# Miniprotein binders against a7ua95r516to809, part 2

Target 1, 294 residues: a7ua95r516to809
Amino acid sequence: ASLSLLSISDLVPDLQFIFFWMSNAIEILYFIQQKSPAYMQTIELMDDKAGSKESLLSATISANEEAMTILEEVIMYTFQQCVYYITKTLYVVLPGLLDCNPFGTEPSSEQCRRAAGVCVCAVCVMPEAVRRVVSVFQTTSDLLQQYQVHSEIQSQMFAYLFFFTNVSLFNQLIDKGPARGWFQRSRVLQIQASVKILLDWAKGAGHNHLAQKFFAKFCSTVTILASPPQQLSQMSWKALCAEHPSLKPVQLHRILTQYQLMAELGPLPIWQPSSEDEAYIYRTVDLLESFENH
Below, E stands for the ipSAE of ESMFold2; O stands for the ipSAE of OpenDDE; V2 stands for 0.75 times the mean of E and O plus 0.25 times the DockQ between their complexes.

## First folded at step 4 (miniprotein)

Design t3 (at its last look DockQ between E and O 0.82; V2 from the best seeds 0.00; counts 0 for: pae O 2.8 > 1.5, pTM O .649 < .8)
Fold by ESMFold2, look of step 5:
Structure t3 (fold): chain B 294 residues (1-294), chain A 80 residues (1-80)
Amino acid sequence: as target 1 above (294 residues)
Amino acid sequence: SPELRELLKEAAEILREAIELAEKLGDPELFRELLKLIAELIKLVLELKRKGDPEILKRAKELIEKAREILEKARELLEK
């Protein structure tokens, strides 16, 4: 378990081992759950030979409980190990989404050249930074399917990965955005296009619902920042809160402040927080998201 | 230890074959033996953090021998 591993390709042998055992443990647990009652009944129906029946039943119950307990433990452990390794690689590659330019790429494939506009796909036109993130998700998806991991576990895995992605991107945008120029409108439009490519991947992979749920905060942020000044300046604080419920008051306030600076707008009365929200817009402890909660 | 990982995977394959045969059998003693070996195997997998421990390697080799014995018992029972 080295924290220095950065590439998903370098982790594939370890991930294969972990997914092998997670999948096998799930299948073995299912076998025990389905067959244990029948074996217990068989023992209870045996002719008793000097108390042999009672001893065998007790031993079998004990073995069954031990096996079930340790199998549940390894399933949890292997899930946590997968999350640990995968999120370490995600943390390294996610910032590149904020710096890349998906608009400057021309399609290379014959299929993409036939489209009315520039399309973005893994074969034709995917910016390298987006490709690195998609590679992590795709490799994870491929391994989960290769080892036939139960669909509920696959959904839980991607729920956490998308949660982690949202927190990482949002926090970096808020924290580093001013210094990195990420609040410039042209940069925001590039970020929006890059995230759309990722959302399209999630939709094609069967995870659209999870992506819509867990990317909401980052997507709301980018949507606000991408809005033309003519449109955004006409929306009141209350209207923005209602349209973007995933954003906390302190977060919305910070986003609007950065928008004012970049669009060279003075303070707008229509963006003044409601009296109830005014106490919350300076709670800097609530500005960044925690990696521990969904 | 890559060699220990492969040894444990071999044990898993043997036990999975025994499980498939056991689904056809109603032998409760065979089932109990399988439960014990499954628990031992998973404990060894959880202990791989101690990479290169000679005791874990010895336990893995003993596990494989026991797994092969239970597989042969299952095969013999099914031939009847």
Scores: ipSAE 0.447, ipTM 0.828, lowest interface PAE 2.1, mean pLDDT 82
Fold by OpenDDE base, look of step 5:
Structure t3 (fold): chain B 294 residues (1-294), chain A 80 residues (1-80)
Amino acid sequence: as target 1 above (294 residues)
Amino acid sequence: SPELRELLKEAAEILREAIELAEKLGDPELFRELLKLIAELIKLVLELKRKGDPEILKRAKELIEKAREILEKARELLEK
């Protein structure tokens, strides 16, 4: 099936199954961890009929260890499968976020269209491209809540999804941005507004800290590109490095070089990398973010 | 297999009930048998990547049957 046809709604049945087992495995694991000591104690208090007690205790310990090991494997496997399916959907919808004009009039969401009248809910007022991205995250959140998945696993899931989203958006912006005109200030402001809607959603969903942490590189890039030339031209390389610590020297240098070309500023000595960073600005291998470093 | 998925859901529900009953009874043997059943069921879940293996389906049915037997034993113990 063409990746272009894959919606999060199409994956919900499979995701539900995976989340079901993930939640069950977690629940059973906790149950075993909590109850096993009591059961072992009960066995220890039983009358010792000629070594039967030790055998039963040993068998119970062995069964417990095996069950716990397998449960952990299931939790890890189901987590990976969820991430795989959700990120596949994100991969399809994320490019639309960079091309989105959030200041345009777009129709309300299909869900709210079924209700008689104009829905003015936060989701309905979102641009379609942003709404598609938010829908993936919201569906994930809803499923995690529906199956009462442990909060730590929820946090890990969103951490990875935000990481993936940041890497995807950052790499696309750096690689394709100049050619697609995404470095133009008007387009950057659109991207900034779209990302703000996503961040506002994340804040409303209780993931503000994670969103701020994992979107830092993309947000820094957008912030620099959105800055007026008069303001940015007054900032030194060192100041920009300090304000945007999430960016590697090679990344910052690339952004500034492209900004300079776009804004027709000519060479700015104030943006010249420090002697310490000069060796790193040519490390093109570090320009794009890797998905493997998480 | 949709059939295997439904069987596994049923097994999970049975196991949840069995866990609750085992907790009420405080029977270590019942608990041990439950743990074994859980381990086997989870192994089958991990094998679900294999499409259309009739042996997996057969094994899943056997596990459900064993789970039902455990539940029946637990219920009988609670009625005494």
Scores: ipSAE 0.083, ipTM 0.595, lowest interface PAE 2.8, mean pLDDT 83
ESMFold2 (binder alone), alone request of step 4: mean pLDDT 79; pTM 0.721
ESMFold2 (binder alone), look of step 5: mean pLDDT 79; pTM 0.725

Design t4
Amino acid sequence: SPELREELKEIAEELREVIELAEKLGDPELFRELLKLIAELIKLALELKRKGDPEILKRAKELIEKAREILEKARELLEK
ESMFold2 (binder alone), alone request of step 4: mean pLDDT 72; pTM 0.600

Design t5
Amino acid sequence: DPEIKELLEKAAEILREAIRLAEELGDPELFRELLKLIARLIKAVLELKRKGSPELLEEARKIFEEAEKLIEEAKKLIEE
ESMFold2 (binder alone), alone request of step 4: mean pLDDT 73; pTM 0.591

Design t6 (at its last look DockQ between E and O 0.51; V2 from the best seeds 0.00; counts 0 for: pae O 1.7 > 1.5, pTM O .723 < .8)
Fold by ESMFold2, look of step 5:
Structure t6 (fold): chain B 294 residues (1-294), chain A 80 residues (1-80)
Amino acid sequence: as target 1 above (294 residues)
Amino acid sequence: SPELRELLKEAAEILREAIELAEKLGDPELFRELLLAIAELIRLAVELKRKGDPEILKRAKELIEKLREILEKARELLEK
């Protein structure tokens, strides 16, 4: 029952309500901003019978500012509520993305092919765990478009959702990866393929720039782990930092340590941190990312 | 509750009418009243969904009645 409560499809009625009122608040805020100068000019051109023109202008300015304050507060609140509901769903489904095998799952493909007849949709050919994540993003995108939410708000929504996704995946991989065997090469390649499906969705949905920006840390991690030992062992610490600027020294050091264990390599002199970075590889408080980094 | 669902449906319907008339309305006093009532209706609708407080419900019903009166005045003015 609790798992169905966190399904995105079960949250659609609440999200529809929130998007409806948020979109209306945004529309009216825009209307006030666009129409106020023209309306103020109309008042300025009125006959000043009984000398009330200045009082009318003052009252109109005050009412516009009060209404805009109310609407801005509603927009912020409804945006936060959308994020709350959607990230609750993402939190439940994201860990499965680290455990799935995108190379061997076809059962949902048969169901989707029969429904579509000739073409298989990307959601139907992917592992169920990846499909659940894509479904959250797709449902969110569909609702934002259905309610004609302003494009800037849509971009802010997906910026936060991608940020949340990156933090969740990165932290789980770093924290639980050793115990779960997620650093083994076959698992890393499966994770890489699953993330590529998600990135392809983001590109097709018009969010490629946001996904590349906010997934950078997790993608860098997977890219390093997927690198063949012959290639990676030729890259110095400084070269790795330059290629992967999203990774903090403690994070890069941890990733390379796990790579050494997986590849059965001893310490490599070329991977020794620079003098300026050496103190930072011990800062375990910087290892995991905060969900409050905005 | 059924009462809450019906009130929120009524609020959505009157909001659409209010926005449409606000775009056409030239009278500054009615425009100010309509604008503030629209903004407050949106705030109350969101608060009602979060918490079905009987006091907020009463305020929302009173605001919808006020909006109906404002809309009737606005329609009469625009017919001229």
Scores: ipSAE 0.618, ipTM 0.882, lowest interface PAE 1.2, mean pLDDT 83
Fold by OpenDDE base, look of step 5:
Structure t6 (fold): chain B 294 residues (1-294), chain A 80 residues (1-80)
Amino acid sequence: as target 1 above (294 residues)
Amino acid sequence: SPELRELLKEAAEILREAIELAEKLGDPELFRELLLAIAELIRLAVELKRKGDPEILKRAKELIEKLREILEKARELLEK
C-alpha cells in the first residue's frame, strides 16, 4: 500500500543530500590520489631534523590511508543508497509501462499546464505511464548534473538503472505477459512504442549506447513479438538466435512457443532448436533474468 | 537535523577553499592537517544517519573552527 504512493519527487530531498556527499567524496578522493605521492616525496626530501621527518612521514601516511578508506566507503555507500531509492521508485512505475496505450490522448502534465497552458514538449506529449518512468530517469540525471558527479559514476548509475529496468520489464513480460494479453499484437505494438519513447529520451540524454546495450533483451523480445506471423514463420531457429544474441535459448524458445499459441500457428519445424541448443531450452532456471548478475 | 546539515555544508565549503590554497602552497604539514580534517568531515557526514546526537553537533562546530584555522594558516603562508 505505502509503496504505491512513493514518487521520485518525495525522495528528492534525501537524494540531494546523498548526491552532495557522493560528489564531494569523489572530488576529495581524486585530489588525495593526485597530490599525496608528491607530498610524501616532499617529506622524504626534507632535512632530517632530529627524527622529525620519519614521524611526520608516518603520520601523513596514516592520515592518508584513513582518509582514503573513509572516502571509498562513503562513495560506495552513497552510490548504493542512490540506487536503492531510485530502483524503489522504478519498481512502482515500471508495471504501468506494459499496460500503457501510447496512442491514446492523455492530458499533459499538471506542471506544464500551469506554466504554459498547452505545452508540446516531448515530456508533455508522453503517455502518463511513460512520463512517470522518464521522470525518474530525468530527476536522476538532473541531480547528477546539479552536483557535478563525475561522468564515470553517472555512467555506472545509468548502466545499473537500465539493467534493472530491462530485467524488471523482461521478467514481467515473460512471466505475466500471456495471462495479461501482452503477447497480443496490438498490445505488443503499444509496448514497442512506449519503449521507443524511453529509448529516445535516453538518446537525448546522452546515454544511447548504454540504453541499447542494457535494453537489448527486452527490445529483442518485443521485436520478435511485434513481427508479423508471415515474416516470423519464415525465420529459422538459427536465424532468430543470430538476430537476437541477447536471448538465451530457453528464453527464445519460450517466446516462440507463446507466440505460436497466441497466433494459433501449428507446429513449425523451422523453429525447432538445433541439436546444440536442445539441452539448453529446458533450463528453466535461466528463463527469468536475475538482479544479482550485475 | 537541518542545523547539522547546514554546518556540514559550511564545513565542506571551507574545506574546498583550504584544498585550493593547499594545492598552491605544497606544504606537507598543511596537507596532513587537511587530511585529518577531511577524515573527520566524512565521519560526521556518515554519522548524520544517527538522529539526535548532540555530540555530533559539537564535533561539527569544532571541525569548522579547525578548518578556519587551517585556512588562516594557508592564507598566511601565501602572503609570505
Scores: ipSAE 0.262, ipTM 0.721, lowest interface PAE 1.7, mean pLDDT 86
ESMFold2 (binder alone), alone request of step 4: mean pLDDT 78; pTM 0.694
ESMFold2 (binder alone), look of step 5: mean pLDDT 78; pTM 0.696

Design t7
Amino acid sequence: STEVRELLERAAQIIRDAVELAERLGDPELFKELLRLIAEIIRLVLELKKRGNEELIKRAEEILKRAEEILRKAEELLKE
ESMFold2 (binder alone), alone request of step 4: mean pLDDT 74; pTM 0.645

Design t8
Amino acid sequence: SPELRELLKEAAEILREAIELAEKLGDPELFRELLKLIAEFIKLVLELKRKGDPEILKRAKELLEKAREILEKARELLEK
ESMFold2 (binder alone), alone request of step 4: mean pLDDT 78; pTM 0.705

Design t9
Amino acid sequence: SPELRELAKEAAEILREAVELAEKLGDPELLRELLKLIAELIKLALELKRKGDPEILKRAKELIEKAREILEKARELLEK
ESMFold2 (binder alone), alone request of step 4: mean pLDDT 82; pTM 0.770

## First folded at step 6 (miniprotein)

Design u1 (at its last look DockQ between E and O 0.68; V2 from the best seeds 0.00; counts 0 for: pae E 5.6 > 1.5, pTM E .612 < .8)
Fold by ESMFold2, look of step 6:
Structure u1 (fold): chain B 294 residues (1-294), chain A 80 residues (1-80)
Amino acid sequence: as target 1 above (294 residues)
Amino acid sequence: SPELRELLKEAAEILREAIELAEKLGDPELFRELFLAIAELIRLAVELKRKGDPEILKRAKELIEKLREILEKAREKLEK
């Protein structure tokens, strides 16, 4: 019931309204910026004999500046409202990625498998939890394109949505992972497969560089947890920090601790933090990420 | 709101015509009046969606009617 209240499809009419006015505000701002010099030249070519030229020029400059200020405020407000509605739906559906089994026997996977016999189509292998997240991203992309929102604004919106996704998934994994069993080897491999589907969507949508930048912390976490013990146990603390620069020392330490527990490894001397990092591995205030960072 | 959706359709039509007329006329004073009215209308429409205040809706309708009067005056200038 609560899922239907937070579905992205229920928000489309409101998002259409907000995207429409955001796009129009951007176009009007662009028009003022591009056309204002031509109109100022028209005023400059007027006959000075009436003496009204200076008053008209000053009034035109003042009106343009006031309009630009209002339009910039409208663009910022509408962008924030879009982000608010979209992230509200993302917050509800993202935790399902940590619980889902992309290798399972879902009815859609079974039906496509029976029809194809030998080949499994991408629609049949996308778990419902992943599909719900992709649906939010795809609906957002479709709306931005439908209303011809400027490409820089589209990039900024997906940068924030990927940032939000990364923070939400990382915080949930670190905070609730031990109690929910998400550090178990089989669960980590399922999470890795689910995230790959999201990354493939982002690449196909033209957002690969944004996804690589803003998913880095969660992807690093999953990469470490999915590594075979023989390979990971040969990597020093310095090597892991260099390979995964997005992880703070307290975060890397926590991830390695959970890995040791699940792989039945004791403390490893090569995972001892550097002297500079050792003071930071117990700073639990730095463990979880803030949603305010951009 | 159905009334808000209709108001926005009217504003979109006015916006498209205002851009076309402003380019053709080259009249800085009329251009200033059109863009100030459109910018304020966008501001009120966004606030109306957020608050749903009937007084904001009344002000938005008044601005749309004023903008239509300005556009009709501009159309007459263009034809002369």
Scores: ipSAE 0.043, ipTM 0.519, lowest interface PAE 5.6, mean pLDDT 77
Fold by OpenDDE base, look of step 6:
Structure u1 (fold): chain B 294 residues (1-294), chain A 80 residues (1-80)
Amino acid sequence: as target 1 above (294 residues)
Amino acid sequence: SPELRELLKEAAEILREAIELAEKLGDPELFRELFLAIAELIRLAVELKRKGDPEILKRAKELIEKLREILEKAREKLEK
C-alpha cells in the first residue's frame, strides 16, 4: 500500500544527500590519488630532524591508505543506496508502462499544466505512464549533473537502471502478458510505442548505446510480438535466433508459443527449434531474467 | 536528522577549503591531519543512515571544531 504512493519527488531530498556525498567522496579520492605522491616526495626531501622524517612518512602513508579505503567504501555504499531508492521508484511505475495507451488523449501532467502555457516539450506530450518512468530517469540524470558526478559513475548508474528496467518489463510481459492480453497485437503496438518514447528519451540524454544494449531483450520480445502473422510465420527458428540473439532459446520458444496461441495459428514446423536448441527450450529456470546477473 | 545533514555539509565545506590551503602550502603534516579528518567525516556520514544517535551529532560538532582549527592553522601559515 505505502509503496504505491512513493514518487521520485518524495525521494529527492534523500537522493540529494546521497549524491552529495558520492560526488564529494569521488572528488576527494581523486585528489588523494593524484596528489599524495607529491606529498610523499615532499616529506622525503625534508631535512631529517632526529628521525622524525621516517615516522612522518609512515604515518602519512597509513593515513592516506585509510582515507582511500574509507572513500572507496563510501562511493560503493552511496552508489548502492542511489540504485536502491531509484529502483524502488521504478518498481512502482514500470507496470503502468505495459498498460499505457500512448495513442489516447491522456491529460498532460499537472506540473506542466501549472506552467502558464501548453508546454510542448517532449516530456509534456508523453502519456502519463511513460512520463512517470521518464521522470525517474530524468530526475536521476539531473541530480547526477547537479552534483557533477564522474561520467563513469553516471554510465554505471544508467547501465544498472536500464538493466533493471529491462528485466522488470521483460519478466512482467512474459509472466503476465498472456493473461493480461499484452500479447494481443493492438496492445503490443501500444507497448512498442511506449518503449520507443523511452528509448528516444535515452537517446536525447546521451545514453543511446546503453539503452540499446540493456533493453535489447525486451525490445526483441516486443518486436516479435508486434510482427504480423503473415511475416512472422515465414521466419524460421534459426532466422529468429539470428535476428534476436539477446533471447535465450527457452525465451524465444515461449514467445512463439504464446504468439501462436494468440494468433490462432496451427503448429508451424518452421518454428521448430534446432536439434542444438531442443535441450534448452525446456529450461524453465532460464525463462525469466534474474536481477542478480548484473 | 536535518541538523546533522547540515553539520556534515558544513564540515565538508570547511574541509574543502582546508584542502585547498594545504595544497598551496604543501605541508605534509597538514595533509595527514586532513586525511584523518576526511576519514572521520566519511564515517559519520555512513553512520547517519543507521540511527540518529546523539553521539553522532556530538562527534560531528567536534569534527567541525577540529576542521576549523586546522583551517585557521593553515591560514596562519600562509600569512608567514
Scores: ipSAE 0.200, ipTM 0.669, lowest interface PAE 2.0, mean pLDDT 86
ESMFold2 (binder alone), look of step 6: mean pLDDT 77; pTM 0.690

Design u2 (at its last look DockQ between E and O 0.85; V2 from the best seeds 0.00; counts 0 for: pae O 2.8 > 1.5, pTM O .539 < .8)
Fold by ESMFold2, look of step 6:
Structure u2 (fold): chain B 294 residues (1-294), chain A 80 residues (1-80)
Amino acid sequence: as target 1 above (294 residues)
Amino acid sequence: SPELRELAKEAAEILREAIELAEKLGDPELFRELLLAIAELIRLAVELKRKGDPEILKRVKELIEKLREELEKARELLEK
């Protein structure tokens, strides 16, 4: 129970407080924006004495601007705090996706149980590591719905969570993959199946577009690594760049190098970088992604 | 903290009532006063979560009482 303090369920009371006030701030900001013109007109229709109407108008404008500034700062701060708590939990559970076997030793259906000692259907299996990540996303979705957070803010929240997930998984795979055996083809197929479960969750939750956008780098990496050698060896460097624009030249080069090692392929002329890209394939400063936006 | 949770509920109820009364009355001066108080209450409530500071808790309670007084005046006007 060493990780119980970092579970999403332990953070729910804090998240409930933060989401509650973020949602209230958003609703009141919207209220001010919608009602301010009407109150300004009411002041303009008042009987005036010694310029009191102009003073009230100025004070009302000033109060609106001050209140909106305060609320916008609260919304930004509470959004950042939600992201902080949620990504702290994601950071702990995401590496397990790279180590788990979604084909498992626990068949989830009679069809999978008939395959003695081997489960070949990803649909029948959800390993604990995948369930932990899905639980974080689902809990976040439930809280956003519970507190009726504006849909634009919900989308931005999941955009960042998917961005964070992509960066975390990509960096772990590139950095630790050789030592952990994650570039072995059987392992890559397991990782691909696990990520498919996450993508299916995102689609069912109404976030398919965001997931497609923000998982692109990791999904491209896994797609390349999962490709059969006969298929991948027919694709040129330019074709791979065109099919996987999210990958930088140094990243694609590293992925192909690991693929060559695992598939026992020698250097392929068709994978030679374009002259434009050749200067960039050794830029190790560009290999890992930043958790900062872009 | 159970106390913090109960205070947040109280603050939220008074905020909702303040908005409803401001809409019904259409009084520009009351709207201005409630608006500033509402924004400050939200800021303090979030700051209270950041720090469990008894001084911030005291300020939140004082602001809730101020809002209650303003809402009672607003209810009186609505009845008339």
Scores: ipSAE 0.408, ipTM 0.792, lowest interface PAE 2.5, mean pLDDT 81
Fold by OpenDDE base, look of step 6:
Structure u2 (fold): chain B 294 residues (1-294), chain A 80 residues (1-80)
Amino acid sequence: as target 1 above (294 residues)
Amino acid sequence: SPELRELAKEAAEILREAIELAEKLGDPELFRELLLAIAELIRLAVELKRKGDPEILKRVKELIEKLREELEKARELLEK
């Protein structure tokens, strides 16, 4: 099937299968960790019939270690598979977020249209492009809850998904933004509003801290680009570095350079990088974020 | 597939019962065997989804049946 037609709903049956086994594996692993010491103690208290106790204890320890290893491998594998499927879906829907006009009258979701009433839920009032992204995260959240996946694993899942989303959006904005007009203030404000809706969802879902942490780079970029020229031109390189510590010097320099071009500003000495950063602003290899750094 | 869903359901039932029985019996050998069998079952089930291998499906079914037999033996021991 063309990646372009892949929806999160199409992946739900596969994700359900993976989450089922992941949850079961976690539950069993937890059980082993909690109960195995008691079983070992029980063996230790048994009558030593001709050295059989030591052999049994050794065999039990070995089996426990083997079982735990297998379960950990299954948990890691299932986690990776979930991330793989979900990120593929995100890859398809995320570009739409940058082109979204949240201030326009977009028709309500088809699912909400089928409900006899105008659903005024937070998701139904979202622009379609934002709703599609949120739907991926919401479906993931619902599945994790449905299968009662341990909270730590849920947090790790969302951390990675937010990381992936930030990298994807940031790279697209930096790479394609100038050519697509995404650096224009009106477009930036649309992007900012769309991202705010996503962040508000994350806050409502209990992932506020993770969202703030992992979207910091994209949010910083959008914040700079959304700033009025009169305001931004008064900020020094050092002040901008301090306010946006998630941005590498090369990234900040690129953003400011493109902003300057877009706003038709002459060279601004106040934005000149420090002597310390001057060596780094030309490291184009560090300009785009890597998906492997997580 | 419907078949995989049924197998998953059966595996979940076996898992729950195995945990309960292991706690009641206090039999470390049975506990060890059940843990290994369950871990292997989960591994194979995940591989089945990845590979779609009919041999894995057969092996999963065999393991489920073996686990059922072991659980039945355990039940019989608890009733004595």
Scores: ipSAE 0.077, ipTM 0.579, lowest interface PAE 2.8, mean pLDDT 82
ESMFold2 (binder alone), look of step 6: mean pLDDT 76; pTM 0.664

